# Ledger of designs, part 11: VH-VL binders against Cytochrome c-554 (cycF)

Target 1, 133 residues: Cytochrome c-554 (cycF), of Cereibacter sphaeroides (q3j2p2)
Amino acid sequence: QDARQIERMIEGRHGLMTLMAHELGKLGGMAKEETPYDAEVAGKAASNLSALASVISPELFPKGSAVGEAEDSEALPAIWEKPDDFAQKISGMEEAAAKMQAAAGTDLASLQGAMRDLGAACGSCHETYRQKD

## First folded at step 20 (VH-VL)

Design h2 (from o4 with heavy chain R31K)
Fold by OpenDDE, fold request of step 21:
Structure h2 (fold): chain C 133 residues (1-133), chain A 124 residues (1-124), chain B 107 residues (1-107)
Amino acid sequence: as target 1 above (133 residues)
Amino acid sequence: QVQLVESGGGVVQPGRSLRLSCTASGFTFSKYTMHWVRQAPGKGLEWVAVIWYDGSKKYYAESVKGRFTISRDNSKNILFLQMDSLRLEDTAVYYCATGDYIWGTYRTYYFDYWGQGTLVTFSS
Amino acid sequence: DIQMTQSPSSVSASVGDRVTITCRASQGISSYLAWYQQKPGKAPKLLIYAASNLQTGVPSRFSGSGSGSDFTLTISSLQPEDFATYYCQQYYSFPLTFGGGTKVEHK
């Protein structure tokens, strides 16, 4: 892929993560009891998050889009060194998001429980494959 | 995959000390609260202690408070249980278990993963 | 401390049976309840969290219900691998406490 295509994918995945963070913020606020629990809001946020998580794929991480190879990239070379592990973590994220979707609208305790796996999924990928600040 | 392996159990005399270890792998150990849960032979489960991600908080069951100390070494992925002034009623299989994932501000104190356990018994 | 009372302490059942186990908390714990399965010589396995949510990989024949003080674990159709001891556990507050356990045995 050319440089422009790579930059589009970087922008795309950054936008995706931003949107995911937005939905996670709603869920997290309720989980932490910083905002009152609202089943409808939680359900909708979880649904949005699950949909967004499903968009994550290796296609968003083309070769040549690593830190040092492309501008604004936070993606570590390990992504392309361990493609199977990276794919598994993507699957794990999708599963965690699905779990949240099933739980978020039930009650606060359910939302909180699902948040464990969700946070772990996010962290697991970022800890290994995202540049640390 | 997540793996927890307990060690350090054995036969001890009352009043003595024993140190249990739990070696963790397959996950980011420092991001999880860790627990000890014990089970006397033929009996039910009893929560023993919890330690926060960075060791900043510790809680104990009343039955072990003042005698047991939970600690961790995140650099080595090891959880410890220092057991002092051991009593016959401390006879049990001791399990280490994972707790919450770096979300210590809300209640999720259940256990996803468990070790195989290590047995602590007493000599006559 | 919050006391958890399970009933029955044991139940004899056959493959295909519907099995129901109850757990009562000494005070309201909302839905902060987990269920575990333990087989002889093995560590417990998490089945349900937050009273009604199946843990990943747990068969759908397991279900949890209840809130407040009364909770139920149901196995809709008992399978051979389901003969084990089951425990409830509250995590509403410390100290964390378990029920006394329910042994599901062969009839």
Scores: ipSAE 0.859, ipTM 0.939, lowest interface PAE 0.4, mean pLDDT 95
Fold by ESMFold2, fold request of step 21:
Structure h2 (fold): chain C 133 residues (1-133), chain A 124 residues (1-124), chain B 107 residues (1-107)
Amino acid sequence: as target 1 above (133 residues)
Amino acid sequence: QVQLVESGGGVVQPGRSLRLSCTASGFTFSKYTMHWVRQAPGKGLEWVAVIWYDGSKKYYAESVKGRFTISRDNSKNILFLQMDSLRLEDTAVYYCATGDYIWGTYRTYYFDYWGQGTLVTFSS
Amino acid sequence: DIQMTQSPSSVSASVGDRVTITCRASQGISSYLAWYQQKPGKAPKLLIYAASNLQTGVPSRFSGSGSGSDFTLTISSLQPEDFATYYCQQYYSFPLTFGGGTKVEHK
């Protein structure tokens, strides 16, 4: 577990979450009716989000990368204490992103429903496995 | 596993009061907007009331407005329906229902999860 | 209040039949419509949200369509477990309202 390798994995998962937040921002703006609904923009954002969600894997969370073990980590030790539940939460996020990809380009009501489900999936994982600060 | 369990139904006399409870588990109750929906025997579904995840907003069907009060205790994961001035037309199975997560405070007022229902009836 | 009119009240059908149920809103509701299945003695089960989006775990033989004020639920090939009562529900505005229900029963 080289210290540089742990740092790169933490940097990688931070960047992944930042890009997902970027795509979610576009979808959220439309869902809240803060920006006009645009089927092509929504569809592309959802496609990007699905691709980003598929990159989440255990390799991004090596042992020794928890908060308090490595600098700049926000990952809670529960990830390694409850690996089956963590894997289920990841699968849930991938499923919600896939549903978003199917729904986002249909109409605003479809986007809003998928946003509700995706928000619940993201929140469910973060509430258990991410330090909030 | 998401679970909603209603209780407090029973046989009452017209004009009396009854308090229904819905105990929630398997999800973060304080993040979800909650509803009551009822169904008279042999009849269709009727939405009764909603309360936002934080209790900040409440809406009621006209048939129960002024008589029923929806409330919640997020510390105990319990949803309530206080039913005052009960009438024979309130005879129904009462369900609690949810699905609306706070991040999607959008127009998504449909129900993924339902309880088993609790029956409210009247003595003759 | 938005009144939801569901038709027919009942359908007598056989396994393998295509079943179509309609729901009409008293005003435009865009696509803010859900469909539920309910079996005797049980709570309703969500089938479709936003008029056309299948809920997770719902078989692909179910589909929904429509926008504005006219909506349909279609079961492409009825299975034995599909005998039940079906309800539409608008969520465009409060109060939330349901259609009167359509009972799909074995012929």
Scores: ipSAE 0.661, ipTM 0.869, lowest interface PAE 1.2, mean pLDDT 90
Fold by ESMFold2, look of step 20:
Parts: C-alpha cells; sequence; structure tokens
Structure h2 (fold): chain C 133 residues (1-133), chain A 124 residues (1-124), chain B 107 residues (1-107)
C-alpha cells in the first residue's frame, strides 16, 4: 500500500461520507421541520443514502490510513484494533439506512422515527472510530 | 448491550420522601432524553416525567407536578426521581425508559429501552 | 391532555386467531402513536412506532395502521408467546399518555 493508494482511498471515503451527509441533510431538515416534509424528496434521499451505505467496504480503510498516519484522515486506529466491532457498526448503519428507505416516504412521523435510529447508528460508529472535531 | 437498572424503591409512610435512581450502561447516556413511567399493581402504564439529554428541559405529569423532581448526573450515568409528599396513589412499579437519541427536537417520545422497575409501596 | 381509549379491555383467543385491538385518541395525533407488549412481571416491549412501523426484531405477524384519531394493532395469527397485555401510547404532545391496555388471553 503506497502513499498514493492510501490517499485515493481516503479521498474516496471522504467523498462517500460527504454525499451521505448531503442526503442526511435533506432528511434532517424535514425531520426538524426546517423544510416542509415532501414524501418524494424524502424517498429519493433515503434511496440514495441506502445505496451509498452499501458501498462502504474494508478497502476504503486500508492499514496506514489512520489519523496521524495519513493526511486528511479522521479515522481512529480502533478501526484496525476492533475489526469485528467496526464491521458490526457498518452493518448497523446499513440496517438503519434500509429502515429509513422503508419509512421516509410514508409520512413525517415515520421519517422522524427512522432518523432517530439512523442518528444513533451513525453516532455509535463515529463515537468510536472517527476523530472528534 | 443497553442496560437500565432502577433502585431506591421500598415501603414508605405517606407524606414521606424517596429518591429513585436509574443506572445506565451500554450507550452514551448524555445523548439520550430520559423518562420515568410507572405502573400501579394490576393497572396500566402512566408516564411520569422527562428530562432532556443535557438536563435543560423537564416536564411532569400533572399528578406529580410540584412533588416529584427529575434530575440526572451525566458524569455518573445516573437518572434520579426525587419523590416528595408521597401519597397512596403513588404506589407503583417505577421504570426508567429511553430511546430519545439527541435528535429529540422531533416527536420521537417512545421507548425502546426499559429498566426492570423498582416498587414503591406503603405500610399499612 | 390527550386521552387514549383502548378497546376491547380483554380478548379471549386461541393460537392461530387473528386479533385486532383498537386505540382512539381524543384529538388528532397524526401518526405519533406507539404500541407496546407487556408480559406479567416484565417491562413493556416496543412493537410499533409512528403508527405502522415495525420495530426491529418484532415478528411480521404484528402490524399497525391508522392515522389521525383511530388506530389498530393486528396480530395476523396469534402465537403462544403473544398472550400478553398490549398498550397504545401517543407521543404527539406532553403529557405522554397510554391507553388502558388490552389483555390477550387463552380461551
Amino acid sequence: as target 1 above (133 residues)
Amino acid sequence: QVQLVESGGGVVQPGRSLRLSCTASGFTFSKYTMHWVRQAPGKGLEWVAVIWYDGSKKYYAESVKGRFTISRDNSKNILFLQMDSLRLEDTAVYYCATGDYIWGTYRTYYFDYWGQGTLVTFSS
Amino acid sequence: DIQMTQSPSSVSASVGDRVTITCRASQGISSYLAWYQQKPGKAPKLLIYAASNLQTGVPSRFSGSGSGSDFTLTISSLQPEDFATYYCQQYYSFPLTFGGGTKVEHK
């Protein structure tokens, strides 16, 4: 794994997370009632989010790409110290995204419930595996 | 694994006070809004009180307002219910309950996780 | 306060039966309704959130429907482990309120 390969993987996972944050922003805005609920927009955002979550894979987190080992990384070394727990957290995010996909287009209450679960899943992973700002 | 354990229940005289505790583990306690819910023996469920994840807001059922105080210590992962001026009508199993992750600026006030409960009763 | 009226208060049923339980709110609550199952000596267990959304790990024989003021919990084919008391709960506004409960018991 040379430095260029590590940089490309970090850029790739950063882009993936940025696109996920974009879709989460639409859903979150509706959940907070900062923007009007729109079933079509919510359904599309949830579908996009589910697709993005399914792309998360171990190849995006090569050894040597932790905070302090590579530029622009926010990934904590715990990812490689606890690989089974990290995989479980990723699976949990996929499940929560699927739940959002099933719920987001139904009504606001359904979107809000799925957002609560999605927020908990994302927070659980980031709490352990992402450097805090 | 999420775990909530209540303690501090027991037999008490009317007009006296009790303090219930709920010890939390297996989740980030300071990210969750916490509730107390009670159930009189053989009866239904009654919501008692809520406290926001950061302690900034508290609400009470009318039946306990002015007598009960909900509080939390996020450094120790403990939820409290101070119960003053106890009445016979307060006889119940008291549960702590949660599910309201930090996104609780939405209406998501339903409960995934419950403790096993602690019983408050009165001597005859 | 929003009053939740649950009906019936009890149901006598056999394994395999379809069981329906209704819950009526004293005012419109949109879809802000949850359903719980409680067995004797145990804490309640969440079944349904937002009127119709099945909680993770709950069998698909459970379903919820309704919006506004009238809600239904359905067990499509009752199983031995489903004999319990069921509660609805509104979370549209504080104070949070529960229905009076429906006990589903053996014939």
Scores: ipSAE 0.638, ipTM 0.865, lowest interface PAE 1.5, mean pLDDT 89
Fold by ESMFold2, last read:
Structure h2 (fold): chain C 133 residues (1-133), chain A 124 residues (1-124), chain B 107 residues (1-107)
Amino acid sequence: as target 1 above (133 residues)
Amino acid sequence: QVQLVESGGGVVQPGRSLRLSCTASGFTFSKYTMHWVRQAPGKGLEWVAVIWYDGSKKYYAESVKGRFTISRDNSKNILFLQMDSLRLEDTAVYYCATGDYIWGTYRTYYFDYWGQGTLVTFSS
Amino acid sequence: DIQMTQSPSSVSASVGDRVTITCRASQGISSYLAWYQQKPGKAPKLLIYAASNLQTGVPSRFSGSGSGSDFTLTISSLQPEDFATYYCQQYYSFPLTFGGGTKVEHK
């Protein structure tokens, strides 16, 4: 049942990432000026994103859930080799999401700055801890 | 830790050329748009040039257009400024600067990170 | 080109003073304005982006306001480390341009 539990945790973190991508899509569309900026929509999307980011925790990455150990995993073994650095990257993403929450409802320029910083935080984590295509 | 280190400054004669370099580390250089900014001794800041993360776009201040060329080598993490037809008015500390990470194209052309600068002066 | 007029060019102040620096753009730039601090012999340091958003690690005594063409940087209670030169920078359009600077000096 440990294999089944690991599969459920992988499924859970994929679902979390999908919901975060949904909220990021709204913010990104406004930041790229593909959709009109709306402070209320931006504020709500950022609030949702911050709540979703706060759920990212070590329990979503149990031992045995790395790529090559479990089906559908994209998590690199470095997560368990460098746990302090991984935790710092998660904190960086949480901080960027909090800054997004503070900025997104102010104006388009504020949203754009927060999106830039969030993109850098996500990229920094994924470069080290996510399997590349 | 992000580091930007400029080099290639020095003492030159007017009308000559210099090539400035900026070596980057601690971040994915090919994902960041890069700028040169200069400051004449005792004076304010002047933006000089920008090059997009992939080299696809370049813009220059009018004061240097036609004389300076910005370029980058993403395989070596180096930004360049080729400075031709140098004039006394080009006397300055030259900084490389960055902050604009690619995830989408946003209007975010401000500078989180700066190098220490390299001085360009003229002999007399 | 968008010209940035910064005032005053210098201000003498004491620790604890409230300091206000203004920046005017020659045309509307929405909120696309950044503020920098620079100490002698050092590179500038970003303080504020998008007119009002504090950069990470910048003390809360710094604040920015304004939109359109008129902007302010405020230091609510000046500290010894705040004696420096401050620059605004518009990033609404190229070429990017800076204000002339405001030197905040110890009385």
Scores: ipSAE 0.691, ipTM 0.886, lowest interface PAE 1.1, mean pLDDT 89
Fold by OpenDDE, look of step 20:
Structure h2 (fold): chain C 133 residues (1-133), chain A 124 residues (1-124), chain B 107 residues (1-107)
Amino acid sequence: as target 1 above (133 residues)
Amino acid sequence: QVQLVESGGGVVQPGRSLRLSCTASGFTFSKYTMHWVRQAPGKGLEWVAVIWYDGSKKYYAESVKGRFTISRDNSKNILFLQMDSLRLEDTAVYYCATGDYIWGTYRTYYFDYWGQGTLVTFSS
Amino acid sequence: DIQMTQSPSSVSASVGDRVTITCRASQGISSYLAWYQQKPGKAPKLLIYAASNLQTGVPSRFSGSGSGSDFTLTISSLQPEDFATYYCQQYYSFPLTFGGGTKVEHK
């Protein structure tokens, strides 16, 4: 892949993460009881989050898009050193997002439980494969 | 794969002290609250204590309050339970278990991963 | 403290049977209720959290229902590996408390 293609993938995954964070913010606010729980809003946010999560794939992480190789990349070289583990963590995140979609609109306790798993899945990937600030 | 391994159990005399350890692996230990849960032989489950991610908060069951101290070493991925002034009624298998993830304010105090447990008994 | 009353204490059943276990809290706990399965000599295993949410990997024959004070664990069709003791646990407030357990045994 050429430099332009790599940049597009970086931009794409950044955009997805930004949008995921937006939906997660809604769910998180309710889970933390900073905002009142709303089943409809939670359900919609979870649905959006799950859809966005499903687009995350190793395809968005082409070789040459690591930190130090491409601008604005936070992706650590470990991604390409452990492709199977990376793929598994993506799958784990997607599964957690799907569980959130099933739970968020039920009640606050369900949302909070799903958030626990989702946070763990997101964190697990980021801790291993994203550059720390 | 999450793994919790308890150790330190054994036979003790009443009034003595014992320190249990729980070694964690396969997950980011420092991002989870950790619990101790015990089970007397042939009896049900009893929650014992919880410690927050950074050790900033601790809660205890009334039955052990003032006698037991929960602590952790996040640099070594170890959970501890210091048991002082032990009583016969403290006889049990002691399990360490994972709690909620570091979102911090969620009411998710259930236990998704458990160790195999370590037995504490008393000599007559 | 919140007391959890679990019933029955034991139930004899056969493979294929529908098994129902109930748990009652001494006060309202919303849906902050978990169910565990424990086999002899083993640590408990989380089955359900938030009253009705199956933990990952748990067979769909397990289900939880209820809110407030009354909760139910149902095994739609009992399998050989399901003979065990089951516990409910509230996590609405500290101290965390468990039900007394229900032993599902062979008829």
Scores: ipSAE 0.834, ipTM 0.926, lowest interface PAE 0.5, mean pLDDT 95

Design h2 (from o4 with heavy chain R31K)
Fold by ESMFold2, fold request of step 21:
Structure h2 (fold): chain C 133 residues (1-133), chain A 124 residues (1-124), chain B 107 residues (1-107)
Amino acid sequence: as target 1 above (133 residues)
Amino acid sequence: QVQLVESGGGVVQPGRSLRLSCTASGFTFSKYTMHWVRQAPGKGLEWVAVIWYDGSKKYYAESVKGRFTISRDNSKNILFLQMDSLRLEDTAVYYCATGDYIWGTYRTYYFDYWGQGTLVTFSS
Amino acid sequence: DIQMTQSPSSVSASVGDRVTITCRASQGISSYLAWYQQKPGKAPKLLIYAASNLQTGVPSRFSGSGSGSDFTLTISSLQPEDFATYYCQQYYSFPLTFGGGTKVEHK
């Protein structure tokens, strides 16, 4: 694959994760009761998060973009060794984000349940496919 | 592929001790808060105890407080319930249960995953 | 401790019927309530969390409503696999407590 394309995909997925973390921070603050629950703010953040999650696709992870193969990559080689499992984990994250979109604006208890499920889905994927921080 | 398998149940005499085990697989055990829930034959469900993912907090139902001890070995993926001073009213199927992932430790104390249980009964 | 009272204790119903089960908490619990289904010889299965949110894989004929102290589980059109015992559970505070159960039986 073209080295320029690989670098752009790595930069793109870093930006995507940064934006997702921004929206997740708003939802997390409410779920932990560190900020007051606001149904409209929660609903908007969840909608944005769901849209961002839907952009995660195999084209963001071209061959040659693993840790040690390309600069600034945090993606583990397991992504390309177990492509079916990686796709299943991505689908799980998308499903959890959709559940968040449906739940976040309902009430605090609903937001907290959706956060638990999203946290488990994100952790499951990152534990296997991202270099630990 | 989440699996919870309880063991260690059986027939004992009142006043004796028993240790139940719950072996976990298919998930990162050390990131989940774990519970024991019991059900007397033909009766409803009763929550027994909880232990946090890291073992830092434990809570017990009043009916077992002082007699039962919940613990975990995260290196072996095993949850335990040490049951001392057993009484006839402790007769039940004992389930281990979980769902509460560490990353979002919120008020979400409900159970997605259950074992199939282990039976504790008594001989007079 | 928070006591959970379910009614009715049993209901006789036919396939296709709408079934409604109620659960009352002895104090306000906001929406911190879950519903479970249990078949004989099996562990309980989570149906609903936070009073109204369907767990993944639960059919849409199941729904939950309520907040505060009064809650309802509804099965809009009973199917053969829905004959079982149903439990509510509060998770507002420890100790966690369950309702006494409602057995849904074929007429």
Scores: ipSAE 0.656, ipTM 0.873, lowest interface PAE 1.2, mean pLDDT 89
Fold by ESMFold2, last read:
Structure h2 (fold): chain C 133 residues (1-133), chain A 124 residues (1-124), chain B 107 residues (1-107)
Amino acid sequence: as target 1 above (133 residues)
Amino acid sequence: QVQLVESGGGVVQPGRSLRLSCTASGFTFSKYTMHWVRQAPGKGLEWVAVIWYDGSKKYYAESVKGRFTISRDNSKNILFLQMDSLRLEDTAVYYCATGDYIWGTYRTYYFDYWGQGTLVTFSS
Amino acid sequence: DIQMTQSPSSVSASVGDRVTITCRASQGISSYLAWYQQKPGKAPKLLIYAASNLQTGVPSRFSGSGSGSDFTLTISSLQPEDFATYYCQQYYSFPLTFGGGTKVEHK
């Protein structure tokens, strides 16, 4: 029921993840030393990432929006089978993004430390809750 | 919760060999670069060796180079330290340690997680 | 190899004291410096990474500063659980090296 609402939420969470990947790309490029470190660019990207992480909510994952239930979804059913763990993983990503926001504008070493922790948080959630690609 | 448990320490004679193991759980072992760090009784910390998450790179402290070999078995979540030509100066508690997640290939060689250590000593 | 010189080797202090520990690298290491706390019979615990960034769960009375070759760990008001040995560690280049340690003991 309400196939359009489910489609809008899938589109919304796809857009959210795409924007987060965009900000992570800037931070990652600096952390890998593929682009020059720039404290203002890093600080802005981290601020945007923190804001995007805070928007992740259950509204983006309605029942019926799992892979195999809705077109274009890659969300695994485990999201609804293990809601407390999913919430903990989201909270962990928000915490890592906040640490990035505090660290990214300080210097390259600080950015790199925060990227390490954020990479672990993102990978942890995807391992359990996203269809592999 | 991350757990690292070292084993294989004991009382040995100089010139002999010993293999230490570190079993890992509570994290995706194959995505973490692993280290050995040792501490002689009553002394400070000394980094010993590192092995990349996939085993592709290894580095050693000069004091053990040519005598120790770090290795890993990602299918069993085990880190190893093969110690050959043991000397009295190798007397220490040996820790396995980690923190460096592969998705961040950065200069972040510091250690969030440590085992409780395994002691290597010599009988006199 | 980068040598890390840590001072003092020990300090006697009381609860409530401000404690400062210095670490000097034999060459510039930017901010690639970590601090650890170790209690007897236990593994070290990470306190600070990248010279000044507090690890999760570490009390705010701990702080780190410095860049280049001179670094400081500060405990603003020593607590009973802070009696321990503290180590700095550079991670600018291999081999990774630690300072000699600073033992903080109760008077």
Scores: ipSAE 0.701, ipTM 0.884, lowest interface PAE 1.1, mean pLDDT 89

